# Ledger of designs, part 19: miniprotein binders against Pentatricopeptide repeat-containing protein At3g56030, mitochondrial

Target 1, 310 residues: Pentatricopeptide repeat-containing protein At3g56030, mitochondrial, of Arabidopsis thaliana (Mouse-ear cress) (q9ly43)
Amino acid sequence: STVNPNPTASPGRRTCVEFDNLIFKAGSSGDFEAVRRLLNSRVVNACFNTTATFKFLTNTDSYSSSLEDLRRILPQTDAGYTRKHSYETLIARLCKLGRIDDALVLINDMAIGEFGLSTCVFHPILNTLTKKNRIEEAWRVVELMRSHAIPVDVTSYNYFLTSHCYDGDVAEASRVLRKMEEEEEGVMSPDTRTYDALVLGACKSGRVEAAMAILRRMEEEGLSVLYATHAHVIGEMVESGYYALSVEFVMAYAGKDKRLDEENLGSLASKLIKRKRFKEAKMVLKEMSVRGLRMGDALREFHEKNVLQS
Below, E stands for the ipSAE of ESMFold2; O stands for the ipSAE of OpenDDE; V2 stands for 0.75 times the mean of E and O plus 0.25 times the DockQ between their complexes.

## First folded at step 12 (miniprotein)

Design B34 (from B30 with E21M; at its last look DockQ between E and O 0.91; V2 from the best seeds 0.81)
Fold by ESMFold2, look of step 12:
Structure B34 (fold): chain B 310 residues (1-310), chain A 120 residues (1-120)
Amino acid sequence: as target 1 above (310 residues)
Amino acid sequence: SPEEVEHLLKQALRRIEKLAMELEQLSKNLGDENLQEAAEDLYLAFWFIYFALLRVRKGDTEKALELIDLAMKYLEEAAKKLQEAQDKTGNEDLSQAADRLKQAAQELRKAISQLREQLS
């Protein structure tokens, strides 16, 4: 026989995808004891939960009881990282399904079981509520965090800032900044997402100079400027009539990521054409061609007709 | 002292936010779009004062000065728009708002003066 004894392991380790597939089969068939065992064993095999781990949980009537079964077995998973990450993953899944009340029930389960609530389990709840503009509910979740003595971190506040600034509500964004300043430690450092939100807010207020000043502060903090941040500034420069500056700005950041260059230069060219700034648009399209960047059909047609033929 | 500057900036933050909310309300009451734009300038000033406060706490006096100067620019923009609304309406609430704006600017000038002493 070719079968050798192996004291603890098999050579063909299960992958994270294989664990997720096994959990899907077990959960779909109602075998939640198997789900519990797989949640434990995947961590032993260095396979952490993914966004697919609880995909068997859906909003259909046939799976309405699956949450109650998960609530029963999760406390019975291995203590520490395994249990905490299982709760985090399930809470995130419930938020993706729009089931915020159920996510809050799991928060309460963790509190009662004393399983170590932390700020990160609240993040998907806050993110979902703020993206859906359910701001009052999101603040009630912050109050829930405080009731459990869980600190509200920069990431939590950034969900509010991003939502308010996306809506152009600089007043509400300012109230969030005041709350950040008032935190007990008295020191809450802005991060990349904080600055990105505020750049968007400045752009929505039509104040390119303020947006550039905030970008300069990001650079001084050693923070990378996000793609979304570049897009906001480019859009506002064109809307405010800073056409030459917009071309210079895009060129200054070009050359690091070809996909981002294609999006930034392409978007700028389209905006310039819409505003009949054909001279500036031709400069951008020429640069896209020189750099070998792909153009959409409309831009490519414009380039062939107006740049290559002249 | 750094602690004295911190108090001035925190006081300015509160005054600027209250004033911005006041201008928003006056904008609605009077139907004056310049007052809404002035409120938005004040919120941007608030943001730069907030950044300045963080720099003061880190002991970064030079960058704090730059941020306070920028906040002063937005106070000046708001003052121009507030003056235009006063000229059009003669409203007493606008004159009181202008006084509060000047008080906030005075607090920032005091902070600038103390920070410049620390550089010397």
Scores: ipSAE 0.749, ipTM 0.917, lowest interface PAE 0.8, mean pLDDT 85
Fold by OpenDDE base, look of step 12:
Structure B34 (fold): chain B 310 residues (1-310), chain A 120 residues (1-120)
Amino acid sequence: as target 1 above (310 residues)
Amino acid sequence: SPEEVEHLLKQALRRIEKLAMELEQLSKNLGDENLQEAAEDLYLAFWFIYFALLRVRKGDTEKALELIDLAMKYLEEAAKKLQEAQDKTGNEDLSQAADRLKQAAQELRKAISQLREQLS
């Protein structure tokens, strides 16, 4: 009685990476029916699309034909989340490729087809345009959102705010805040990114005290402080020659998050060394050592030579 | 009332923004860097008033007061820089701007007084 071991190999749950690879192969070979099936299967398997999902779409001779095929098959994906998520992912890919006009075409497809057009669909476009300092075009996209009765959220405003604050343009930043205030009461609340941008703006304008005041307000609001926010302050303090203040700053915020401490103290130490502020650098490195914080190779070498041997 | 305070803060925001824009333009016209810095101070004051407004809406009177006090500090710095520019250039437009700044400060002081009364 030969017990035929029916290896019911339960088809192992495909990973997100495996799906991306399969979609890449299918898209590269021009098998867009396979792409459609894989997009559907992916969601059923709880594997979300990634930034690599549509990586087969590139700025090459096949771009136009591939995009046309994608526009044909996306409406044929499973209704609801699968379809919406696929459009969002493709729009993000188009933005990465600098194909903003084509991204807007897909938005129009979603509007006409009623495929669940929402605020988040526009975020990649706004982000790309504001990063490229195409501010007027970005505002036209905001008007497009409004024309579709899509609410403009704080994230959308944050892209503008961040762009202006990066340039130290406190005037334009204030204009964005005014627009946020003019929104319906209670609808627009500043978040972590809003405060981060304002800290950046204060730093870039050379107003470290204001930056610190805004940071304190951020903490009082119970908002999570980003590493980037601390980095803005540290950078401006060092650039402005506030070396002692920079040390006090990093010490005051140390002890809550080891990773954050490693980044803040390490970054500050590196900047101080570059500026030949060795006394302050040694203080920071000593503190890192006492707290058992990880040092990069360069900092470790400096510490061994200048702190441990002295 | 909280509504009255909110109204005062909104008025202050509008006045400060307008004044900041005027100072920026005057800075360009007169070539005076102090005016540009004064404008920046006003924009910072604007930010803190904005934060104060949000706190008033949440019913957090104490924090609102702190934020308005910070705004007042920046208004005072702006006023000082504006006065320095006026002393240097003798421009009459700067005198008018100074008066507008005083008016904005008075509105904020009224807001402070009303908020303090709510805490008592």
Scores: ipSAE 0.805, ipTM 0.924, lowest interface PAE 0.6, mean pLDDT 93
ESMFold2 (binder alone), look of step 12: mean pLDDT 87; pTM 0.871

Design B35 (from B30 with L44M; at its last look DockQ between E and O 0.90; V2 from the best seeds 0.83)
Fold by ESMFold2, look of step 13:
Structure B35 (fold): chain B 310 residues (1-310), chain A 120 residues (1-120)
Amino acid sequence: as target 1 above (310 residues)
Amino acid sequence: SPEEVEHLLKQALRRIEKLAEELEQLSKNLGDENLQEAAEDLYMAFWFIYFALLRVRKGDTEKALELIDLAMKYLEEAAKKLQEAQDKTGNEDLSQAADRLKQAAQELRKAISQLREQLS
């Protein structure tokens, strides 16, 4: 006999949301043995931890006791992926709560327990510190990474580059690039985030031509160009009064990705309208209409009243 | 040789960074905004030399030459601003900075020459 196809998997298996809900209930009620068992069983069910897994841990009056219970049970989770990912997820949660010292305590717990440190546990710490402009502390975390023989990767350096370039500090960004060049863990290649940060930095220094050259190099290397990267250039052109150039820029890039085109042309049109550059805005809106690109409500209203009414 | 070009670019990279830091300090001491702008031109040159170094390591000689040419244009912009500040003040530290800038440009010209020879 032949077996009929079954288009659904085994009915009744728990989902990742169900596991997170069960963990929330168990952690909130103080049943940390249940938390431990659920962390183990979710991996067996191909359900991985999420940003919601440790949501029961908060900055309320009970936060210290909940963390201490988690510190007790995490070493008792299944070795390998389950334990490593549980630590990674908890460290990220602590960073989201602003509890960097507690995240570092967990780093030390992993080191003492020999549970396998990697760059993944350091990334959320570096991200949080650099976003809060705690740069000296972030470099001390890099020293901690090196003390555990954890190589500093491009993602780690990108957190510094993004922070410095957002501030327009091209001097400090250059010092980070020098450190990246000196890295002996093999050839370190810039990635999408590296180029995005440097485009922003060039824009902040008022050097739109350099920003465009960097963007061109990003594309020549086949890297995915983010909307945010184009937005840096478009924003600087408009801020600096290069309105005609901004129109030429978005038109030169149009035609590759309809969704990206909608974001680029729409954003430019909105910025031009805000600056009362109605002639240039009308050109962009006409092009959006010709290409069949979606407009937001405000742009559609402007287009209908100021372009189609002629 | 690729190793000699890499050495020249690394040497230029370090020299340009140190010079940019010096110009930032001189800008603060002299109150000259053109020196801050010149320092930022040097940091742009630094970034393009860094990219050129990566291309040399990949054996991508043509792209490396394009990037060094971009870096040279920013060195020229910095040199113009430095000359204007020197003419305005007569400051001897600016004259010495101009000499260091010329040395960095010479290193880049040597790298260009060797890269073009590799294309032959």
Scores: ipSAE 0.798, ipTM 0.936, lowest interface PAE 0.6, mean pLDDT 86
Fold by OpenDDE base, look of step 13:
Structure B35 (fold): chain B 310 residues (1-310), chain A 120 residues (1-120)
Amino acid sequence: as target 1 above (310 residues)
Amino acid sequence: SPEEVEHLLKQALRRIEKLAEELEQLSKNLGDENLQEAAEDLYMAFWFIYFALLRVRKGDTEKALELIDLAMKYLEEAAKKLQEAQDKTGNEDLSQAADRLKQAAQELRKAISQLREQLS
């Protein structure tokens, strides 16, 4: 009696990508009931929504109808995390599409329905508006948050700060800092993004020494320093003609992260070469070689011709 | 007291911000780039005072002092640029601005003195 062990094929746990694909197909075909079911199912399967989840929603002729259908089915998703997460994901998608007004409509839906409106729901909106330099509108969104008794967090302020600092507008950046300081719900502590923005602002305003001082403060506070932060400083130093200082800077911060070192030293070397600062460039390239850092093709060629053959 | 230091730093922030705004406006009116740079230096001072304020709240007196010293450096740079602009333009409004800058510096010096007393 050969008991054919019926391999109970454990229904293979669907991946996040698989769910996204299924939702895409369902949404594209207009089967929003399937979308609803899939949104529920994916959370049960510990497959969270991604930036691709609502990719079927595009700025096309079907946009309005699809959004209406989504607004209809989202309230019907499982209460709690599933519903909240679905709204957050869709809001992020709408922001990506530049549909800020529609994102705000969904915020209102969440508020009315009490679907767990929180600070993080507003982040994509604030990010999008500030990146587009729609600052006044972004502040109106902040006021909207407050009207719903939602606290404004450091991340929210960082969007404004980053925008102003990117433009080198240290005045408006300072105004944001003042608002952060005056925040009633307690002492708002700057984070990595806050300091990164301020370093950027200092660099863009030509205040390299200030940028360096702020960077040092990040380190002293034990905050992680972003690659971008170093890049801001290096870029401004070279642009301002502080070639020797730029070399000293990258050397001072070298040795902690090989990848970071490769990027910093490589970027600096490239910039120095472009500025015909060959002596300093050779110093940087020599250091890269000594440390066993990977060089891009152009830098390698330069190194071989000018450092090794000299 | 830490509260007194905090108050002094907040006052300094307000004065510096106002002064920076005034210098920006004067820069536009007089067409003097030095005034714009001075304003930017004041904003740098503002940032470091802000950081100092945060440290005071955390009870880190030593770091607060360091940050205020940095702020003072930028105030001095601003003062220098402001003086240069005054020498060039002869504008009386710049003299008033210079006095305000001195007042802000005095507030910071008071804060430094109080913080040093706390370390002692």
Scores: ipSAE 0.828, ipTM 0.934, lowest interface PAE 0.5, mean pLDDT 93
ESMFold2, look of step 12: ipSAE 0.787; ipTM 0.934
ESMFold2 (binder alone), look of step 12: mean pLDDT 87; pTM 0.871
OpenDDE base, look of step 12: ipSAE 0.827; ipTM 0.934
ESMFold2 (binder alone), look of step 13: mean pLDDT 86; pTM 0.869

## First folded at step 13 (miniprotein)

Design B36 (from B35 with L54R; at its last look DockQ between E and O 0.82; V2 from the best seeds 0.81)
Fold by ESMFold2, look of step 13:
Structure B36 (fold): chain B 310 residues (1-310), chain A 120 residues (1-120)
Amino acid sequence: as target 1 above (310 residues)
Amino acid sequence: SPEEVEHLLKQALRRIEKLAEELEQLSKNLGDENLQEAAEDLYMAFWFIYFALRRVRKGDTEKALELIDLAMKYLEEAAKKLQEAQDKTGNEDLSQAADRLKQAAQELRKAISQLREQLS
């Protein structure tokens, strides 16, 4: 979730950036007792950990035992939110570094110490594993969550869905949906990310009509449609040769969100030009001009030479 | 009743998933691309039944009907492809698969009938 840096900070009080810089200096110099104290004091100053908090930890660090020192001092941070968030932030950092086994060691540390394991600390591990196509390991992490009585949430399942649908593997995506249906006797509700993955999967399966039906379902449930979700549909229509339909699709959605319109019409025009569908591309660019939508340099040049000429 | 519709949809989900997996395997064994396409049609039907089941649980009967109708259209597409594969190969496993597809369609038709009675 998002955290406001220094929401209650007074003039002259340290900022979140200042705390991160101090922690970087302390960690880089091996002063992990200072790191512990700074992790505690930043929370007192309404400053929460950021993606930069453990930036001193790298794979080429001159301090080869930095993780082991962090493992020593984190249990000694203030109990409750401070300690739990420090572990969460470090786990996310380790995942960014590709150090999944180390992240799992920290999960075990939290379990043994009873430091408040929750679903959110597993999210970066699942995300990293599924993006690297280490699906069997990701399911073993889900089993680890279950062994600790940690609920598997829709976000966790979405990492699998997105990975499978990106690969066009609608069979495996369907197996994930079955597991979601079985979870809590079918109480788990799909969200925006769920629908986005399924639209992508339907598109990769060549079933643009199914993708459009799923997109309509997103809208009917009042979910915010991701810009990427529209891109899936536009891309499939052009790939399948439905050029006229692709123009009709972007025109039907135009007028609701200017930023979305710029992305949809711009990307479609570019794709049509690459396919040498100049008639359709000119129609899209003309509409972009009429609506006052921004064009990239290549599209603007094409428009000036090919549309504005009488 | 809503409980009966939910039961029918859950049964259809299980049958369709199992059938789609069977068709994928038969596609590999027989080298028939239409069977892979039929399996993918069945997975689309599976997805729409999953959404329909969610709508039934929320009491949204009209939207559930729309989603089941979409699922039925994909079952029909799969049936066409399955028939073409049967005509080409004569494989008896395909005849059994066609029977299982008809059974899933019958479950969906019964669910549709129950939901329409609720609207009356």
Scores: ipSAE 0.792, ipTM 0.934, lowest interface PAE 0.6, mean pLDDT 86
Fold by OpenDDE base, look of step 13:
Structure B36 (fold): chain B 310 residues (1-310), chain A 120 residues (1-120)
Amino acid sequence: as target 1 above (310 residues)
Amino acid sequence: SPEEVEHLLKQALRRIEKLAEELEQLSKNLGDENLQEAAEDLYMAFWFIYFALRRVRKGDTEKALELIDLAMKYLEEAAKKLQEAQDKTGNEDLSQAADRLKQAAQELRKAISQLREQLS
C-alpha cells in the first residue's frame, strides 16, 4: 500500500524580493491589475514594498502611460496601510526619477481620497529637492504640508540643514535652526541627523573645534554618532593640517566599534600618507595593528614596508 | 529665573544673527575676508546658544553654562577679526558693529551670572 505522500507543500511564503520581481514583470508587461493584486497580497504576506517595487517605472516612452495606470489602480488597493504604503513607495520612486511634479500629483490624490497623507510622505520629495539644491521649491513643499495640517518634523528640517551645511553655508543653517526653534517649544528636538549636519557645517567652514564640541554634545545627549560624522571631522582636520590632533581624535574614539575604528583609523592613515605625514601615519597603523584592525591592501603594504621592516 | 535666562539667550541670538548678517554684507562691500570669518564665528556662537537654550529648558544649568562659554569664545574671535578689519579699513560701520557685538556679549554674561546664581 504505497502511501502517496500528499505533498501538501504549503506554498512557501513569498519573499519581498519575489513580490518585487512579480510586480516588475506585471508592470513591465502592462498588467496593472496584476500589480494591484500583488500590492495587496504582499502586505497580507508581511512583505512590505521596497525601493525596487516600482522599478519598472522608468523615464522612458512608457512612463506617462504607466503612471496613469498606477494612478488608476492605487486607489483600488486595500484601504488603510496597503494603499498608503503603495502611494508612499511610488512617490519615493518618482522622486528617484526626478519626477517631483508627478509626486506632488500623487500627494494631491492622497489628499482628495483621504488615503492617509502624513509627514513621511513628503520626506522623499524634500530630500530630493534639497539634494538638488532646489531649496525654494522645498520650502514650498513645506508650506504645502502645513496647508494640509501636516506637521513639519525634525527630519524635514534636517534635509534643509544638511544641504546648507554641506555647502558650508552656516548662515542658512542657522536660519533653519531658528525655524526649528520657532516651532512649538520643546517639540522640535535636534536628533542625530541634526547634529551630524551641524558637525559637517562646522567642518566645511573650517571650524574644527566647533565640530568637535558639537560631536561631544551628541555623545552627551546619548545620540548615536554616525560614521559620517567622524569622517567629516577627520577630513577637515587633515585638510587643515591638524595632523597631531587628527591622531588624537581617532584614538580618543577608538575601542567602541571595531568596524568604525577600522574605517576611521584606516581613512586617517591613508590621508596622512597622501600628505606625506609618515610619522603620524605610522602611529595610526601601529595602533591598528595592536588592536587587530583590518587594513586595506595599500595600508597593509605600507605598514609592512615602513613599520615592520624598519 | 530660567525664564529670564531664556529671554536673555533669545535676545542674544537675535542680536548675533543680525550682526552676522551685517558682517556678511560688509564683507562683500569692503572685500574683507576677515569680516566673513567673523560672521561665521558669530554663527557658531549662535549654534551654541541654541544648544544652551535647550539645556536651560531641561534644567541642565551646568551644561548650559558650558555652552554659553563656548559661544562667548566665538564672540571673542569674531570681535578680534572685526577689530582687524576695522584697523585695516577704518570703516565706521565696523565700529558700530563692534558695539553691537559687545552688547550681545553683555547679554550672555548676564545669562551666565544668573545661571551661576541658580547653581549656588
Scores: ipSAE 0.822, ipTM 0.931, lowest interface PAE 0.5, mean pLDDT 93
ESMFold2 (binder alone), look of step 13: mean pLDDT 87; pTM 0.873

Design B37 (from B35 with R55M; at its last look DockQ between E and O 0.89; V2 from the best seeds 0.83)
Fold by OpenDDE base, look of step 13:
Structure B37 (fold): chain B 310 residues (1-310), chain A 120 residues (1-120)
Amino acid sequence: as target 1 above (310 residues)
Amino acid sequence: SPEEVEHLLKQALRRIEKLAEELEQLSKNLGDENLQEAAEDLYMAFWFIYFALLMVRKGDTEKALELIDLAMKYLEEAAKKLQEAQDKTGNEDLSQAADRLKQAAQELRKAISQLREQLS
């Protein structure tokens, strides 16, 4: 009698997606006890919450009741990381829904319950408010952070800086920099996002040379340069009619990252073509070809017609 | 001393910020766009002084000098635009602003001098 050892199929570790789906089903059905259990189980299984975790919470008629239930069960989750992470995730979801006041209520819950309130908990709120140009409210949130003895980090300031720089408001951007400089908890060093914002601000104010200088500084500091940062400069150069300079710029930074090069040169070529700067466009496209960079369909067609057939 | 340089740069920042705000207001009052541009140039100078301040704190004197030089360039641009506005409007407030700008530039020059002494 060959006892076929039933391979105890080690219950396959549930994926993050599976947990999100289960939580979605539980939340949608109103089984918040199941939500609580799943939140606990998720962390034990090393599956962190995602932006989809609380996707069942929507701006519908059930919103208020669901939020109330969530507020009830979150304190009942496992203490420490699980609970903190759950609050952070829910706060982020509330921000996505535009429910900032409710997010602040949860922050208060965390404060009262001592559930590990930290700077990162406020980031989604600050990001949302600044993106919506609700700057005064965002500063009130900063004051709230301070009132809880939570340090304001560079990321927090970057939300303000980015917002102002996007609008080309170099005055308000400068005020933010001043606040960063005056920060008591030590020397706040600008990061990639800080420099990106400042490049953007310089570009939006029509000061390409300043933008380039800031970009150079970013590189000298060994910071990673974002695609967006180059895009700001290229866009402003072309808009301002600095066609030759734009070509020089993209050529100077070419060779480090193929994808970046494809985006930069491709974007520039497209912009030049739109402005009927065909000579410069051809130069860029030729360089793309020589470097073996991928061209979009429109650029490829243009290249074939105007560069290869000439 | 690095501390003295830092102090000078902070003073320059404050003066430049105040001056920029004044120019913005004057631009609105006088309807002169050149003043707005001058204010923006001052803010660029502000940024580079901010970076210079950071470099001073890090002990990178050479980079600090470079950044202050950039700031000076933007101060000069602002001064030019301010002068143009003054020539056009004849406003006495602009003359006072020009003097303040010169004062800020002088502070930066002092900072440069001190930094150069540290390199030698």
Scores: ipSAE 0.846, ipTM 0.942, lowest interface PAE 0.5, mean pLDDT 93
Fold by ESMFold2, look of step 13:
Structure B37 (fold): chain B 310 residues (1-310), chain A 120 residues (1-120)
Amino acid sequence: as target 1 above (310 residues)
Amino acid sequence: SPEEVEHLLKQALRRIEKLAEELEQLSKNLGDENLQEAAEDLYMAFWFIYFALLMVRKGDTEKALELIDLAMKYLEEAAKKLQEAQDKTGNEDLSQAADRLKQAAQELRKAISQLREQLS
């Protein structure tokens, strides 16, 4: 019989969580050769990188040099999927940390090493920049994509559209649509995110009929129109102070689907009450009552106290 | 032909975008908020012409017609607001903008006519 004076509870097979934990421990202790080996072996075990894979990388002084060590070992990972996905995962982590310049350094590393740059590697960079309203920088990243012959896809343009329409800037949203029309590689069709952004933009410009037409066009394209999409648009109109417009929107769309009407009018009434817009809330509740739409307990109580008595 | 319709829509799309940008600048220069509203009408028309162009490329003539008709509605709203601003000021730049709007509308009417011929 064989004796193992230092036994481990380690089995011969590992899970994805176990790989992430091992990588965290190795990276935290500075053992980047172990990190390299674990990145290779996890793929052999059908275990892809996760948002936790590079969690040991932080903005603290103790880990400020870890990026340079990762830059040294990543080229040494197995070629193909393993190396490409490791770069993608690390770039996404750096974006989460707000380290955009470092993410761009990794883009350059991938370009020089010819490690398979593609559009999806740029998505977290574009998302972060547009959400932070660093629009000119985001367009410079698009210029960088073009300099490497990387196609700009619908997802990339949607980050710009979402940001502009959230701000009510229909002029800039239109300029993005023009750029989408000018794309010559492949067919660039709007997707659900494109339509969602444009619906919000139309609402903020006061063009409720246009927003309705865009929603109906989503249905004609076979795209799902979800209650969450309507609720988000209604919420953004109320948050932006467009109270009368929000009422107009739900009334113009009402009558197609009783369950959708219950969700839209109910959520609007609740949001208006929270913002102390009682005149508008009363109008919505009156309409719900007239249409025979169900109210939750809180809305029913408000309706009885403030509408039926006044 | 389908190629002629696509050309007309692309031409209208670019003309309307440029016109909307011009009206935004005139709104700031003249202090006329109605011109800003007209520019936003033009951006809505731009959006629906863009969708119409996609439908023409897919061969969906009926949906393309519906979207162009909607774009025409927004051009008419912009034209009304532009006329009101011109009546108040007599500004020469507004007269030129009105002419450019009429050109865009004519391009859309030609596209409508050709698309209707495709339906027989």
Scores: ipSAE 0.779, ipTM 0.937, lowest interface PAE 0.6, mean pLDDT 85
ESMFold2 (binder alone), look of step 13: mean pLDDT 86; pTM 0.869

